# VHH binders against p49116, part 190

Target 1, 238 residues: p49116
Amino acid sequence: EGPLLSDTHVTFKLTMPSPMPEYLNVHYICESASRLLFLSMHWARSIPAFQALGQDCNTSLVRACWNELFTLGLAQCAQVMSLSTILAAIVNHLQNSIQEDKLSGDRIKQVMEHIWKLQEFCNSMAKLDIDGYEYAYLKAIVLFSPDHPGLTSTSQIEKFQEKAQMELQDYVQKTYSEDTYRLARILVRLPALRLMSSNITEELFFTGLIGNVSIDSIIPYILKMETAEYNGQITGAS
Short names: E, the ipSAE of ESMFold2; O, the ipSAE of OpenDDE; V2, 0.75 times the mean of E and O plus 0.25 times the DockQ between their complexes.

## First folded at step 13 (VHH)

Design dd8 (framework vhh_7n9e_1; at its last look DockQ between E and O 0.02; V2 from the best seeds 0.00; counts 0 for: pae E 17.6 > 2, grease 27.9 > 24.2, placed apart)
Fold by OpenDDE, look of step 13:
Structure dd8 (fold): chain B 238 residues (1-238), chain A 119 residues (1-119)
Amino acid sequence: as target 1 above (238 residues)
Amino acid sequence: DVQLVESGGGLVQAGGSLRLSCAASGFTFEDYGMYWGRQAPGKGREWVSGISWDSSYTAYASSVKGRFTISRDNAKNTLYLQMNNLKPEDTALYYCATEFYSYGPEDYWGQGTQVTVSS
C-alpha cells in the first residue's frame, strides 16, 4: 500500500471571514470556527484511507474526534485566527453572562479552565514550532483512533493510525535529524486533547451559529457537503 | 504571487479629502474581503475599514466612521478608500490587506501610501 498521506494532505488553507471587524462579535467567532471545522472535515474526507472505511464508520470517527481535530486546527491556525483575541472576546462575552448571574460558579470555573487549557495547548504547539507535515500526521493519528466506543472496523482503524505514526516518525527523523527527541515531544502533547470537553468547545465557539443544533448532528451533513459548497463557505465574506 | 499596490496618498490640509486606491493581483480578488489599515509614526498598526467580497458589508473604525468610505470594483481588482474631513491624527502610512493561511499565517499588504494631514 502507498503512504497514508500525500503532499496534498499537508495543505491546510484557512480563509478567515472578511472584513475583519473592529470588535470581534459572536457571529465572527462562530463563522471563523465553522470554517475551521469544515476545513478539518474536508481534510479528513480527502484521505483515501478514511474513504475506505465507509460512510458509517467515517461519521462515527469524526463524531468521536471532531473536538480534537478542531483543537489541532486552532493550534495550527492560531496566528491567522488571532486566537488570543478571539479567546479574549469570548471571555468578555462570558463576563456579561456572569454579571447577569446566568452561570453557576462551577460552570464558570469549568469554562475558564477549558479556555486556559486550550490556550496552553496552542502555546505549547507554537513553542514546538510544529510544521504542516507534522500537523497533518497528528491529525491523522487522532482521526484514526481505534479506542473510541462504538466503532466498527477497529482493526483497520488501528492499522491506519500505526501507518500515520510511522510516517510521522520517518518524516521527523528525516527533517529534524538533529533533534532526537522531537517525535516524543510532539506525541506527548496528544493526551491534552482528550482532556478538553467537546461540549464546552461547542458552547464557546458555535452557540451563536448553530443554536440548539449540536455539532454531532451536523457532522454527517458536513461530510456530505460538496466541494463547491465548502468553497463557498470558505470564501464567504461577512 | 499576491500583490497589493496602494496609491493616492499625499499632503492635504485639515478638512481636506483624499481617495486611496489599492490595485490587487495574484489572487481571485472577488472572492475575498479586503480592508484598509494604517500606521502612524510611533504607533502600532491600526485597523481602519473593511469590505466584503460583494460589498454587501462594510465596517469602519470608530475614529473614521462617518468620514471614510470603503468601496471596491471587482472588475478592476481595485479597492478604494474615500477619506473626507481629514484630521492631523489621520496622518499615517495607509495599506490595503487581505488575509491568507497557507502553511502558516500571512497577511498580504502593499508598501502603503503616505497620507499627511497638516493643521
Scores: ipSAE 0.000, ipTM 0.245, lowest interface PAE 13.7, mean pLDDT 87
Fold by ESMFold2, look of step 13:
Structure dd8 (fold): chain B 238 residues (1-238), chain A 119 residues (1-119)
Amino acid sequence: as target 1 above (238 residues)
Amino acid sequence: DVQLVESGGGLVQAGGSLRLSCAASGFTFEDYGMYWGRQAPGKGREWVSGISWDSSYTAYASSVKGRFTISRDNAKNTLYLQMNNLKPEDTALYYCATEFYSYGPEDYWGQGTQVTVSS
């Protein structure tokens, strides 16, 4: 009955591993990405509407949209993460892999196109100066997508998505009252998220876990993991 | 309303053991993760240990790893902390907490139970 999101859902502060290495490496990239993934999943879990759908539906939703949520998180946190520097380090690594015949030419093309699309998306969001409230509603719209195969409760998910869209509209109209087209400009960025490959995201950001672990397979465990437990594995609460 | 009530603290000699309990009410305990924190006299809060809703994940601060064991009984809505090989630096007010919000300080916490370790 109340609003879908509250001010507490706007808080999205990513803390980077410390100390920052002199040169970026696979461990630092993977730890930074893992922190963003956990923050994104725990953000989704904090939404009362998400909680109301039940744990099986929650797992199915996040499996369907985790890459889109992660990509929105990358865009939102691009400056604090130094994302441009991380992507440059990945590109340099790919160039070395070509010289050592470690990757096929078709795979290199796919990965480079994905990096370019990610950079373009993040740049477009920065140019629009998307604020934290707008990001929160965009994430909710992506999260409550009823169109993914295998979902249950799709009618209720659709209603929550419509509610997120209306709350975004109300926020934009209130906050940016002189910019009639801001909502439309924001919403036209969402289709680009569907172009992001979850397999390539795993390769770019999550190489270095024990084995190349599929994010899809660990999502139920991430959703059950507590924010305090996450902090205890990395920083501790004190 | 959410309520968390800690018990089991007390005075113990170094090397001894205590078992803390946290009775939870006012929410669906089995759906949420829990953690223990502590606050030593004159110091800030320190996260001690956490456990997922189904106990499939546990985590510990480096200062207590190997000595403390977190557990929960979802049928009794109770969180536990078994503390072994206690040291004077473990002296603190221990509190349990649960999370309903994203990253940030919006956790619910209990009043705490005092643990004092004498040398």
Scores: ipSAE 0.000, ipTM 0.120, lowest interface PAE 17.6, mean pLDDT 79
ESMFold2 (binder alone), look of step 13: mean pLDDT 82; pTM 0.830

Design dd9 (framework vhh_7n9e_1; at its last look DockQ between E and O 0.01; V2 from the best seeds 0.00; counts 0 for: pae E 6.5 > 2, placed apart)
Fold by ESMFold2, look of step 13:
Structure dd9 (fold): chain B 238 residues (1-238), chain A 119 residues (1-119)
Amino acid sequence: as target 1 above (238 residues)
Amino acid sequence: DVQLVESGGGLVQAGGSLRLSCAASGFRFEDYGMYWGRQAPGKGREWVSGISGDSSYTAYASSVKGRFTISRDNAKNTLYLQMNNLKPEDTALYYCATEFYSYGPEDYWGQGTQVTVSS
């Protein structure tokens, strides 16, 4: 049986491309986002319960939730990434790209509202002072979501999610015993993750990576990637 | 009870200026991005300009960039649109709007204020 997560799953250290340019270009933004994505995918792969589900189920699960894991990662690493600076640079690049009248106001509205939703989510997590253990359990709850369409092992996934929820509850009760409502305040933030559009996230953060393909299409390759290849991708990309 | 109330519209000659205001109430104004939209007679709604909750970034439709300036005063719960060098094609009902992310991706908007630009 044992715990779903161990202390080794709490560590989540993002290393940014160096040196940081004075003007943030699309390449720096995409490399930074790619490092977070790889870190998030390999975090998920390191969980024994995830490994036990099998390769096809693993791929389906990560395809369904990668944007939620990425968004939790953005919130957790917002200071290290200087996320507010990155978002401002993204808005500036977007505005310059619409100098011609070919882009509609409807699309700009959708993108700006998405950025506002993302910023609000990250600010709300910072306000709650979510710690590393809480982030790890929240990511596990998101990862083991049985309600996504197309999943094959939903009963087992649900059991893992319930275990993640119980371990989070036990951790919060023990660590924040004087704050009776902390668990509830944390959990009510999760629905906001489902409001994040994976297509817009790709457009904002992954233009250099995806070309004409989606993150969804590259996830099987990231999950199969060996640790040595993973390290080579990170160092070789920059 | 969420309320967005626009004001400052009117009749103005081409080349003139107007300043629109949007008084907001019933929510934490500083937590949400806001935008101005417009609707000309018989046409669909057009997004005009948006601003983040803390004013750290703004965006403009190509048709108004350089002529319109969006701003906000979070202490007064008020959104503004300064419109300069107005053209007849700017004639529309102008409304302010926001999306409440905790309630899902549905916009809230006011009744609007009419701007009419004549020769």
Scores: ipSAE 0.106, ipTM 0.576, lowest interface PAE 6.5, mean pLDDT 83
Fold by OpenDDE, look of step 13:
Structure dd9 (fold): chain B 238 residues (1-238), chain A 119 residues (1-119)
Amino acid sequence: as target 1 above (238 residues)
Amino acid sequence: DVQLVESGGGLVQAGGSLRLSCAASGFRFEDYGMYWGRQAPGKGREWVSGISGDSSYTAYASSVKGRFTISRDNAKNTLYLQMNNLKPEDTALYYCATEFYSYGPEDYWGQGTQVTVSS
């Protein structure tokens, strides 16, 4: 078999809504997040190994890891997105809710801690200066995780994950030969993704757009959309 | 309109072989992964095998690995399933499917072809 990923899978270009408003409202944040979500899911679709697993397995994988993929996408696209500004805006909106006494103290703490974790994760990835190839392989490792409950064909999934890991290792060894422990430093960041709540991520980035609909419930539809189709919908929604 | 038409099923003795075909139309065949599934009497649908659009990757259910081979001819818009060393438990209606297609609310699959393996 050929490589799991090709150069086409390294490209991960997010297009932000235009123009950027002076004040980042909930709509702009949700639109930006949606574009990233779609890009991430369609990236997965472009992987031949993913195409071979079947709809049920693919849907289950994406449902299990969408938050992790999304978070990696945030880190990768942090500059293009002005992520710091977006997060600051989210905090400001949250503060307004606090002043209106709409949230419990415990919930406020949970949400603020989640935002902090997101920021710290993205900052850590920036400090590591992760390149496009490394991000692609990290996303693949996250995508082909066999340890999620309810998955079928776990043997195949594991095989693909191992291939992703091996290719990443080879890439790092060849590209960063002077940095012996780079691979370990990169991989040790992955556990942080599992500590992040998908529910809180959904609330922060998507509630303004999808309302009471869950990301979990719309994943099958996103996976079925053509790139041109979702671009058109996004443009129409903006 | 997307159409998938399966053929090649039949009655075969245990240990025998069959080759299924699926003729596809109504979409750009090479851009999409294709899948075989089956449904045995009294059981739900189960995934059997899949192949990427460019044929670079294949996948198999554990129950058929080493016995079945999926392939495709993009020039002919045709999906194949070579089934060797067939077992009675392989008896089912076999269907081909394309997924992640945007022009319908549901996944697209054919009417299926019956495979019966006798002891």
Scores: ipSAE 0.757, ipTM 0.896, lowest interface PAE 0.6, mean pLDDT 90
ESMFold2 (binder alone), look of step 13: mean pLDDT 83; pTM 0.838

Design ja (framework vhh_brivekimig_d4; at its last look DockQ between E and O 0.10; V2 from the best seeds 0.00; counts 0 for: pae O 10.1 > 2, placed apart)
Fold by ESMFold2, look of step 13:
Structure ja (fold): chain B 238 residues (1-238), chain A 120 residues (1-120)
Amino acid sequence: as target 1 above (238 residues)
Amino acid sequence: EVQLVESGGGVVQPGGSLRLSCAASGFTFDNYAMSWVRQAPGKGPEWVSSISWSGGTTLYADSVKGRFTISRDNSKNTLYLQMNSLRPEDTALYYCTRHGYRIPFKPDYSSQGTLVTVSS
């Protein structure tokens, strides 16, 4: 009933910790990433179609796709976050660890490969000049993916994904009518998201969490947060 | 000054119970989500349980579900962990942590810890 997304789902404003420290550190990176994660979860939770699936299905969907949503968020907010500066600082740290023989070379190579894939993805999205509407529909397509193992209600999830695809197609055709190939160029970027490793994302952006808790473990809490607590996580206290 | 002071640790036989307390002072306790964390000898820290600022939402590591219960009494500024059916692998230093201001799972203050030993 009605459009899958409304104007409220297009607005995606990340507020960074302020002021930016003179030297980037693990705490600043983790706080910035946490704000993006909670903004992404708030976005998903606010969608009526998502709400209609019920709490258990909601948790299963988000556990399956949180890294893809987070990665789309990184690409969308890359300028606000100074993401290129953050990744460069991480790369320099990893290069120093290799030079000093402090860490396993195999793990460092795996992490560096992930950083390169992330940089390539963000650059390709920036080059295509993906707008806020397109990001919102791409996130919806990723969120309502029926293909993840172990999901229930896959027929309903598939219907919501088809609706998101149809609305994206209509939007692109209307807004970019002179660019016949734009939808295809956008959609071919999605498979790269499935190649992103959630444990490496945690290692890059979430090393400061309590007791090294995984994002997967905290998703039920995030989805059940009270509205006032949610607002404090996304923005400064108000 | 922010202080978190825990108590209730000790030695207990397998199958026994303990109740840990964490007394908070120096801040508005009911504005913060809280967690219990444990660290076994020679291991890294392991998240155990979390509770929202109001107490309305609780979350547990799989290793303790059904055996441990987190709670809080905001009128007494105290966080609790009821530990039942204790096992030798629960032996660890247990400490409480405050989440960053309304940022769950981002720690900003931790207690020193209380030792729980489960042995025969």
Scores: ipSAE 0.370, ipTM 0.698, lowest interface PAE 3.1, mean pLDDT 86
Fold by OpenDDE, look of step 13:
Structure ja (fold): chain B 238 residues (1-238), chain A 120 residues (1-120)
Amino acid sequence: as target 1 above (238 residues)
Amino acid sequence: EVQLVESGGGVVQPGGSLRLSCAASGFTFDNYAMSWVRQAPGKGPEWVSSISWSGGTTLYADSVKGRFTISRDNSKNTLYLQMNSLRPEDTALYYCTRHGYRIPFKPDYSSQGTLVTVSS
């Protein structure tokens, strides 16, 4: 009956692929995104409350919120990733390398709008100077969302979400005591995550690696992957 | 010209092993993610495995997980697929494919394929 999150859950360090290519391409982006996705999923897995829900339930939760978690991860790791440069590269590709035979005008518009929403969200988070603790709690609030269809143990999930919210409130009150409305300002950003398409996110960041395979289908695989195995792969130790 | 040339296919008994190779030329190999895809007789293409440009991330279909290993040597411009504990249902034409970097970021080149036959 301790806290939902500990200091160990605040650490969220993304290791970027090395060396960086001469120019940003979809494959570098996909590699970076894949690492972020794995990091996000393993972060979730490290939470005792998440483990307590059982494999079926926690898999369902991640399937429901992976796009939101990933987006928060993008915002949090925007500096390390040079996210603005990545997104600019994607936009440039859209403008200069459009395959008219494969993409409709409407689809191009949707993708461009999605990129804009990602940029805007990450910029807004940067303007708020969201710290590591706040990101951790925001991710927890997003993770333990009981309002997704098909979930089991919704009462327990709701309790975990409430606990995350309370801990965030306590943290903000303690750390930012002079900013009376900071909690409200950061929480009000969460709805923007629900407006983002998981399909478009998947297309932009992951098609370069997994082809026609869905993120939904690989989530159980990621969740079952040992952290040591993942770390070994990214450091070249495997 | 972009080329992907496969080797290593053949006939093997159930429980046996094969190692496939895909030699790449005509492009900067380490700038591209690669995949293995297979097509069994009378069936559509089935994704088998993918590997990122650096090799730092690998993914497998459930049907081959624990038996197959994808790897790459960027210094040799070569993609590999180690296949262990082969089963009759693994019989298929195996080909490697390059993932493009243009929107919509889909595979853009594939090899001709190498035939793997698992039979007693």
Scores: ipSAE 0.000, ipTM 0.274, lowest interface PAE 10.1, mean pLDDT 87
ESMFold2 (binder alone), look of step 13: mean pLDDT 82; pTM 0.807

Design jc (framework vhh_brivekimig_d4; at its last look DockQ between E and O 0.40; V2 from the best seeds 0.00; counts 0 for: pae O 3.2 > 2)
Fold by OpenDDE, look of step 13:
Structure jc (fold): chain B 238 residues (1-238), chain A 120 residues (1-120)
Amino acid sequence: as target 1 above (238 residues)
Amino acid sequence: EVQLVESGGGVVQPGGSLRLSCAASGFTFSNYAMSWVRQAPGKGPEWVSSISWSGGTTIYADSVKGRFTISRDNSKNTLYLQMNSLRPEDTALYYCTRHGYRIPFKGDYSSQGTLVTVSS
């Protein structure tokens, strides 16, 4: 069997909505987040090993790890997204909306802490100067996590995860031979992803969803959607 | 000016069918994803269905899956909703919405809607 990832999986280019509004509104934030989410899921879909698991397993796997995958995407695309500005805008919107929604003080604290954790994680990744290959392998490691409940083919998932880890190790050894502990420094960041609530992430970034639609409910559709179809949608052209 | 005008609503018996239309003007219809949303009396808005700009992708709420079909004719700037096997719980004001970016996110424009009443 060939490698888990190829050079084609290293490319992870996010295109932001255009034009950028003068004020970052909820809709712009949601669209930006949506594009990242779609990019992340379609990235996963492009991995032959992922396809080999079958549609049902694929769906379950993405449902289990989408928050982590999304968060890694945020970190990777932080500059292009102006993530700090987006997060600041989210906070500002929350300040206005929290009063109207009568959220409890405890809930506000949880949400604010989540935003802080997101920012800190992204900052930490930036400080490590993680490159595109490393991000690709890290995403693969979190994607092929066998420890989520309800998964089928866990043995195969575990094998894919191990393969991702081995390839990452080889890459780091070859590319950063002078930095003996780089792999460890990178991998030790992964536990932080598990501390982040998918529900809060959804609330912060995906408030633009129609009605009672959830990320969980749309994942199967995203995975079935052709990339060309998604990219073909034009915004703001009247 | 952007305009969306719904039609096709009415009174129908349970098990009956209706076809809704949404005529779009004032923008390049073929560039936008579209959705149907409904609001029952005393309830909040409920997403029903969405369709991509080309019609290649369609999604449905579980409550209408298998009964409703969303479609579009870009040459006519029209969105459709075929509703079969209608139920009393489908009674609502149905309106179409234009998506500023992508489905299934909120639209940037909505119309006044057309009333669908399912009753014996």
Scores: ipSAE 0.034, ipTM 0.467, lowest interface PAE 3.2, mean pLDDT 88
Fold by ESMFold2, look of step 13:
Structure jc (fold): chain B 238 residues (1-238), chain A 120 residues (1-120)
Amino acid sequence: as target 1 above (238 residues)
Amino acid sequence: EVQLVESGGGVVQPGGSLRLSCAASGFTFSNYAMSWVRQAPGKGPEWVSSISWSGGTTIYADSVKGRFTISRDNSKNTLYLQMNSLRPEDTALYYCTRHGYRIPFKGDYSSQGTLVTVSS
């Protein structure tokens, strides 16, 4: 049995829509977020262990964890995306919604708390200087989580998660041999991902989708996208 | 000029069938994924179904899965929605939307729609 991930699974190159508008808007934010989501789903699809689980299991697994993968992607790509600028634009929009009475006070509080949690997560990952290999294994650990409801093949999923954990440990010990506690510091960041709400992530980043469609509904399409269509979405090729 | 024109709407009894068409012009139809969206009176837009540029991938809202079939004919620049086993809750204005150039689910142009009424 070979490694769970190879060097090709470490590549995670996000390109942003061009040109950036003078004022950030729902369309720019939604396109930027869509590119990250598609990159994350294509990354998952490229893993042989994921492919081996079969299409129904793949769809169920991604439906269960897409928000955690997306949040890891936000942290990994925060500088390329100018995430701080995007979040500031969203905060400005929320302040306008208060003035126009479009959202309840409770909802605004929930959304602001989510933004703070997201920023704190991204800051903690930046302070740890998480590298591309580490992000790839963290995403694999999140992807192959056997404890979500409705999953089949949970024993196989658990075995893949254990393999991702072992490969992360081996990588950290080889690459950061003088830092005995690096693995522990990295792994204790993962529980924060479960605090991220899929519903609020959609409100923050995906309000521009056709017909108010949910990410959960489109996952089968994203997982089945042809390579040519996928490359046109994230590379800017046409 | 981009143009999307629907046809095929009408009045039908519960359990009946209709086939909607969306004729496209003013752009290279085969470069774009497409969707059907519906809007019932007094409600917000509701996504119904989407199809990839080649027609190789389709998806459906849970409320219509198994009853509706989206398809396209790229040689005729036409999008279709076959609607079977219609229910009163399917009553809505149905319109087609073009996704952004190779950007799924980000709509960049939509039609005005065709009315479907399901009543006894």
Scores: ipSAE 0.556, ipTM 0.805, lowest interface PAE 1.8, mean pLDDT 87
ESMFold2 (binder alone), look of step 13: mean pLDDT 81; pTM 0.818

Design jd (framework vhh_brivekimig_d4; at its last look DockQ between E and O 0.01; V2 from the best seeds 0.00; counts 0 for: pae E 15.4 > 2, placed apart)
Fold by ESMFold2, look of step 13:
Structure jd (fold): chain B 238 residues (1-238), chain A 119 residues (1-119)
Amino acid sequence: as target 1 above (238 residues)
Amino acid sequence: EVQLVESGGGVVQPGGSLRLSCAASGFTFSKYGMSWVRQAPGKGPEWVSSISGSGSETLYADSVKGRFTISRDNSKNTLYLQMNSLRPEDTALYYCAKYTPGYSFKDYSSQGTLVTVSS
């Protein structure tokens, strides 16, 4: 059968709320993160192989991997988002929580470690100069992961993941023919995504937008959303 | 006008010790929590340690826990980082950072202090 991804899956353009405020705040961070989340979900939903798995399987896959997709999106869009600036603002906010003794020291440690892991991941991807095709295939490898507990149709999911891996290999070999080890260096970065906590990602980026509800509980709604609604959420329009 | 001036960096052998200082001015130092952040060559910023405004709570990254001690002297408006058992992986430019309401970045005003740990 044909390729897993087409050229339409390479385009991944995040539009930020404009202008960036001199003092970043929770609303700006949540709007920026919301746009990235909806862009990532629209991307996943547009893949024919994903569509072929059926609605229940789609929901299970996205619940299992949304944080990894979101983290890849953060790395891909880090410059456009000014992610380092956003993370520094979050660190500054956490210092006020220490000052006021509002959070346990153990929780603050967990959050600070997560921020460090995220920054290290994004820097490693920038050092490798990962291109849009490579990001698209990496996202597909993450999306079609058969390893997550509770998945159905794991054999089919595994076959789609293997296809994404083969297409990435072919792309890298043709495009970076003089860099024999590029594929290996890229793929070694993926295990770090499994160490990212979805709970902490929600705290960092989605507090105030979601209130006390988790992202995984709204995944079915996001996946059923009309294209026009996606476009509004991605751009912040209407 | 917030000013943060780091000092105490230098070149040290593995296993050695160093004490960093951060002199603060332009704000009421004791009212704000403070952090140390480092940036290793070719890497992004990494949080190292934090201390509350009163000094009553301290927090450390796993990579430095047991080796580094954050402290502050509110009478001297000075933040400290005692760094023991230094390793080559601790080589970085070290910054102190102040919490500011509204996520302002204008309060970062220094070049940091360089720590090099090499054999």
Scores: ipSAE 0.000, ipTM 0.203, lowest interface PAE 15.4, mean pLDDT 80
Fold by OpenDDE, look of step 13:
Structure jd (fold): chain B 238 residues (1-238), chain A 119 residues (1-119)
Amino acid sequence: as target 1 above (238 residues)
Amino acid sequence: EVQLVESGGGVVQPGGSLRLSCAASGFTFSKYGMSWVRQAPGKGPEWVSSISGSGSETLYADSVKGRFTISRDNSKNTLYLQMNSLRPEDTALYYCAKYTPGYSFKDYSSQGTLVTVSS
């Protein structure tokens, strides 16, 4: 039928909590991360193809790929978020835990490697100067991944992914006609997302979630949230 | 103006049950997720439970999971919290709020309803 994405899907504006504290505490980091997660989920909801999969399927899909979507979001919103500062704060908080002997040496290594991979990925995306359209299509490609276990309607998901890929290709050819290998350079970054642990991401960014709610548990809640409520959270409007 | 009025608190023995209510006004109730939060003496506020606008999704803190049930009646603009198997550590002032997990508390009542669990 029509295109998978429209211009409305290119907009991806993250609003940070205000005011920014002098010291980035766990709550600020968690809220910032939550806002990005919510933005990513609502972005997915805005895609007609996503809705066409049905509530159970699209929920399962998001549960499978939320970490990749979130990571792409971090890369895209790195400047607005002051991601480097957030990551430094996270490391500082981890140092406190280390001093208290709360983490094993192996776990510390895993977490630090994860932070490094995350930073490296975001830096690599910045070097590529990925634009809003490219991010939108990359997120769509990641979202409509049929290779996750337990998914239904995998054929349909695959079709949507292919459509996203084709549209990205067309966009890159049109916009960056003199850069013959840009598409390839962009796509080869996607495997790095699969190297990142969702559990570690959750621990780093969402430890401050009140009541220890898991991302897995909150995803259906986010996906069913009313638009008015979501807008109210970011603008402060009731 | 957003108004939230809690009721149903009281004194109960351990293992007992209470049902809290929250009457909401000043906004389109059905369009917003609602939450219960509590504050014990000398402690900071603690998130207890949340329910989506439609009521189709619920979330619970680990400390109350399996014991508490959040529900709502959008036709009455009312939020409920059924509390079973109450424990002394559940003693707190309970508030209803327009709150989403991961965000700061917003639009919560200034009054609350007191729940005391004691022998």
Scores: ipSAE 0.500, ipTM 0.788, lowest interface PAE 1.3, mean pLDDT 91
ESMFold2 (binder alone), look of step 13: mean pLDDT 81; pTM 0.818

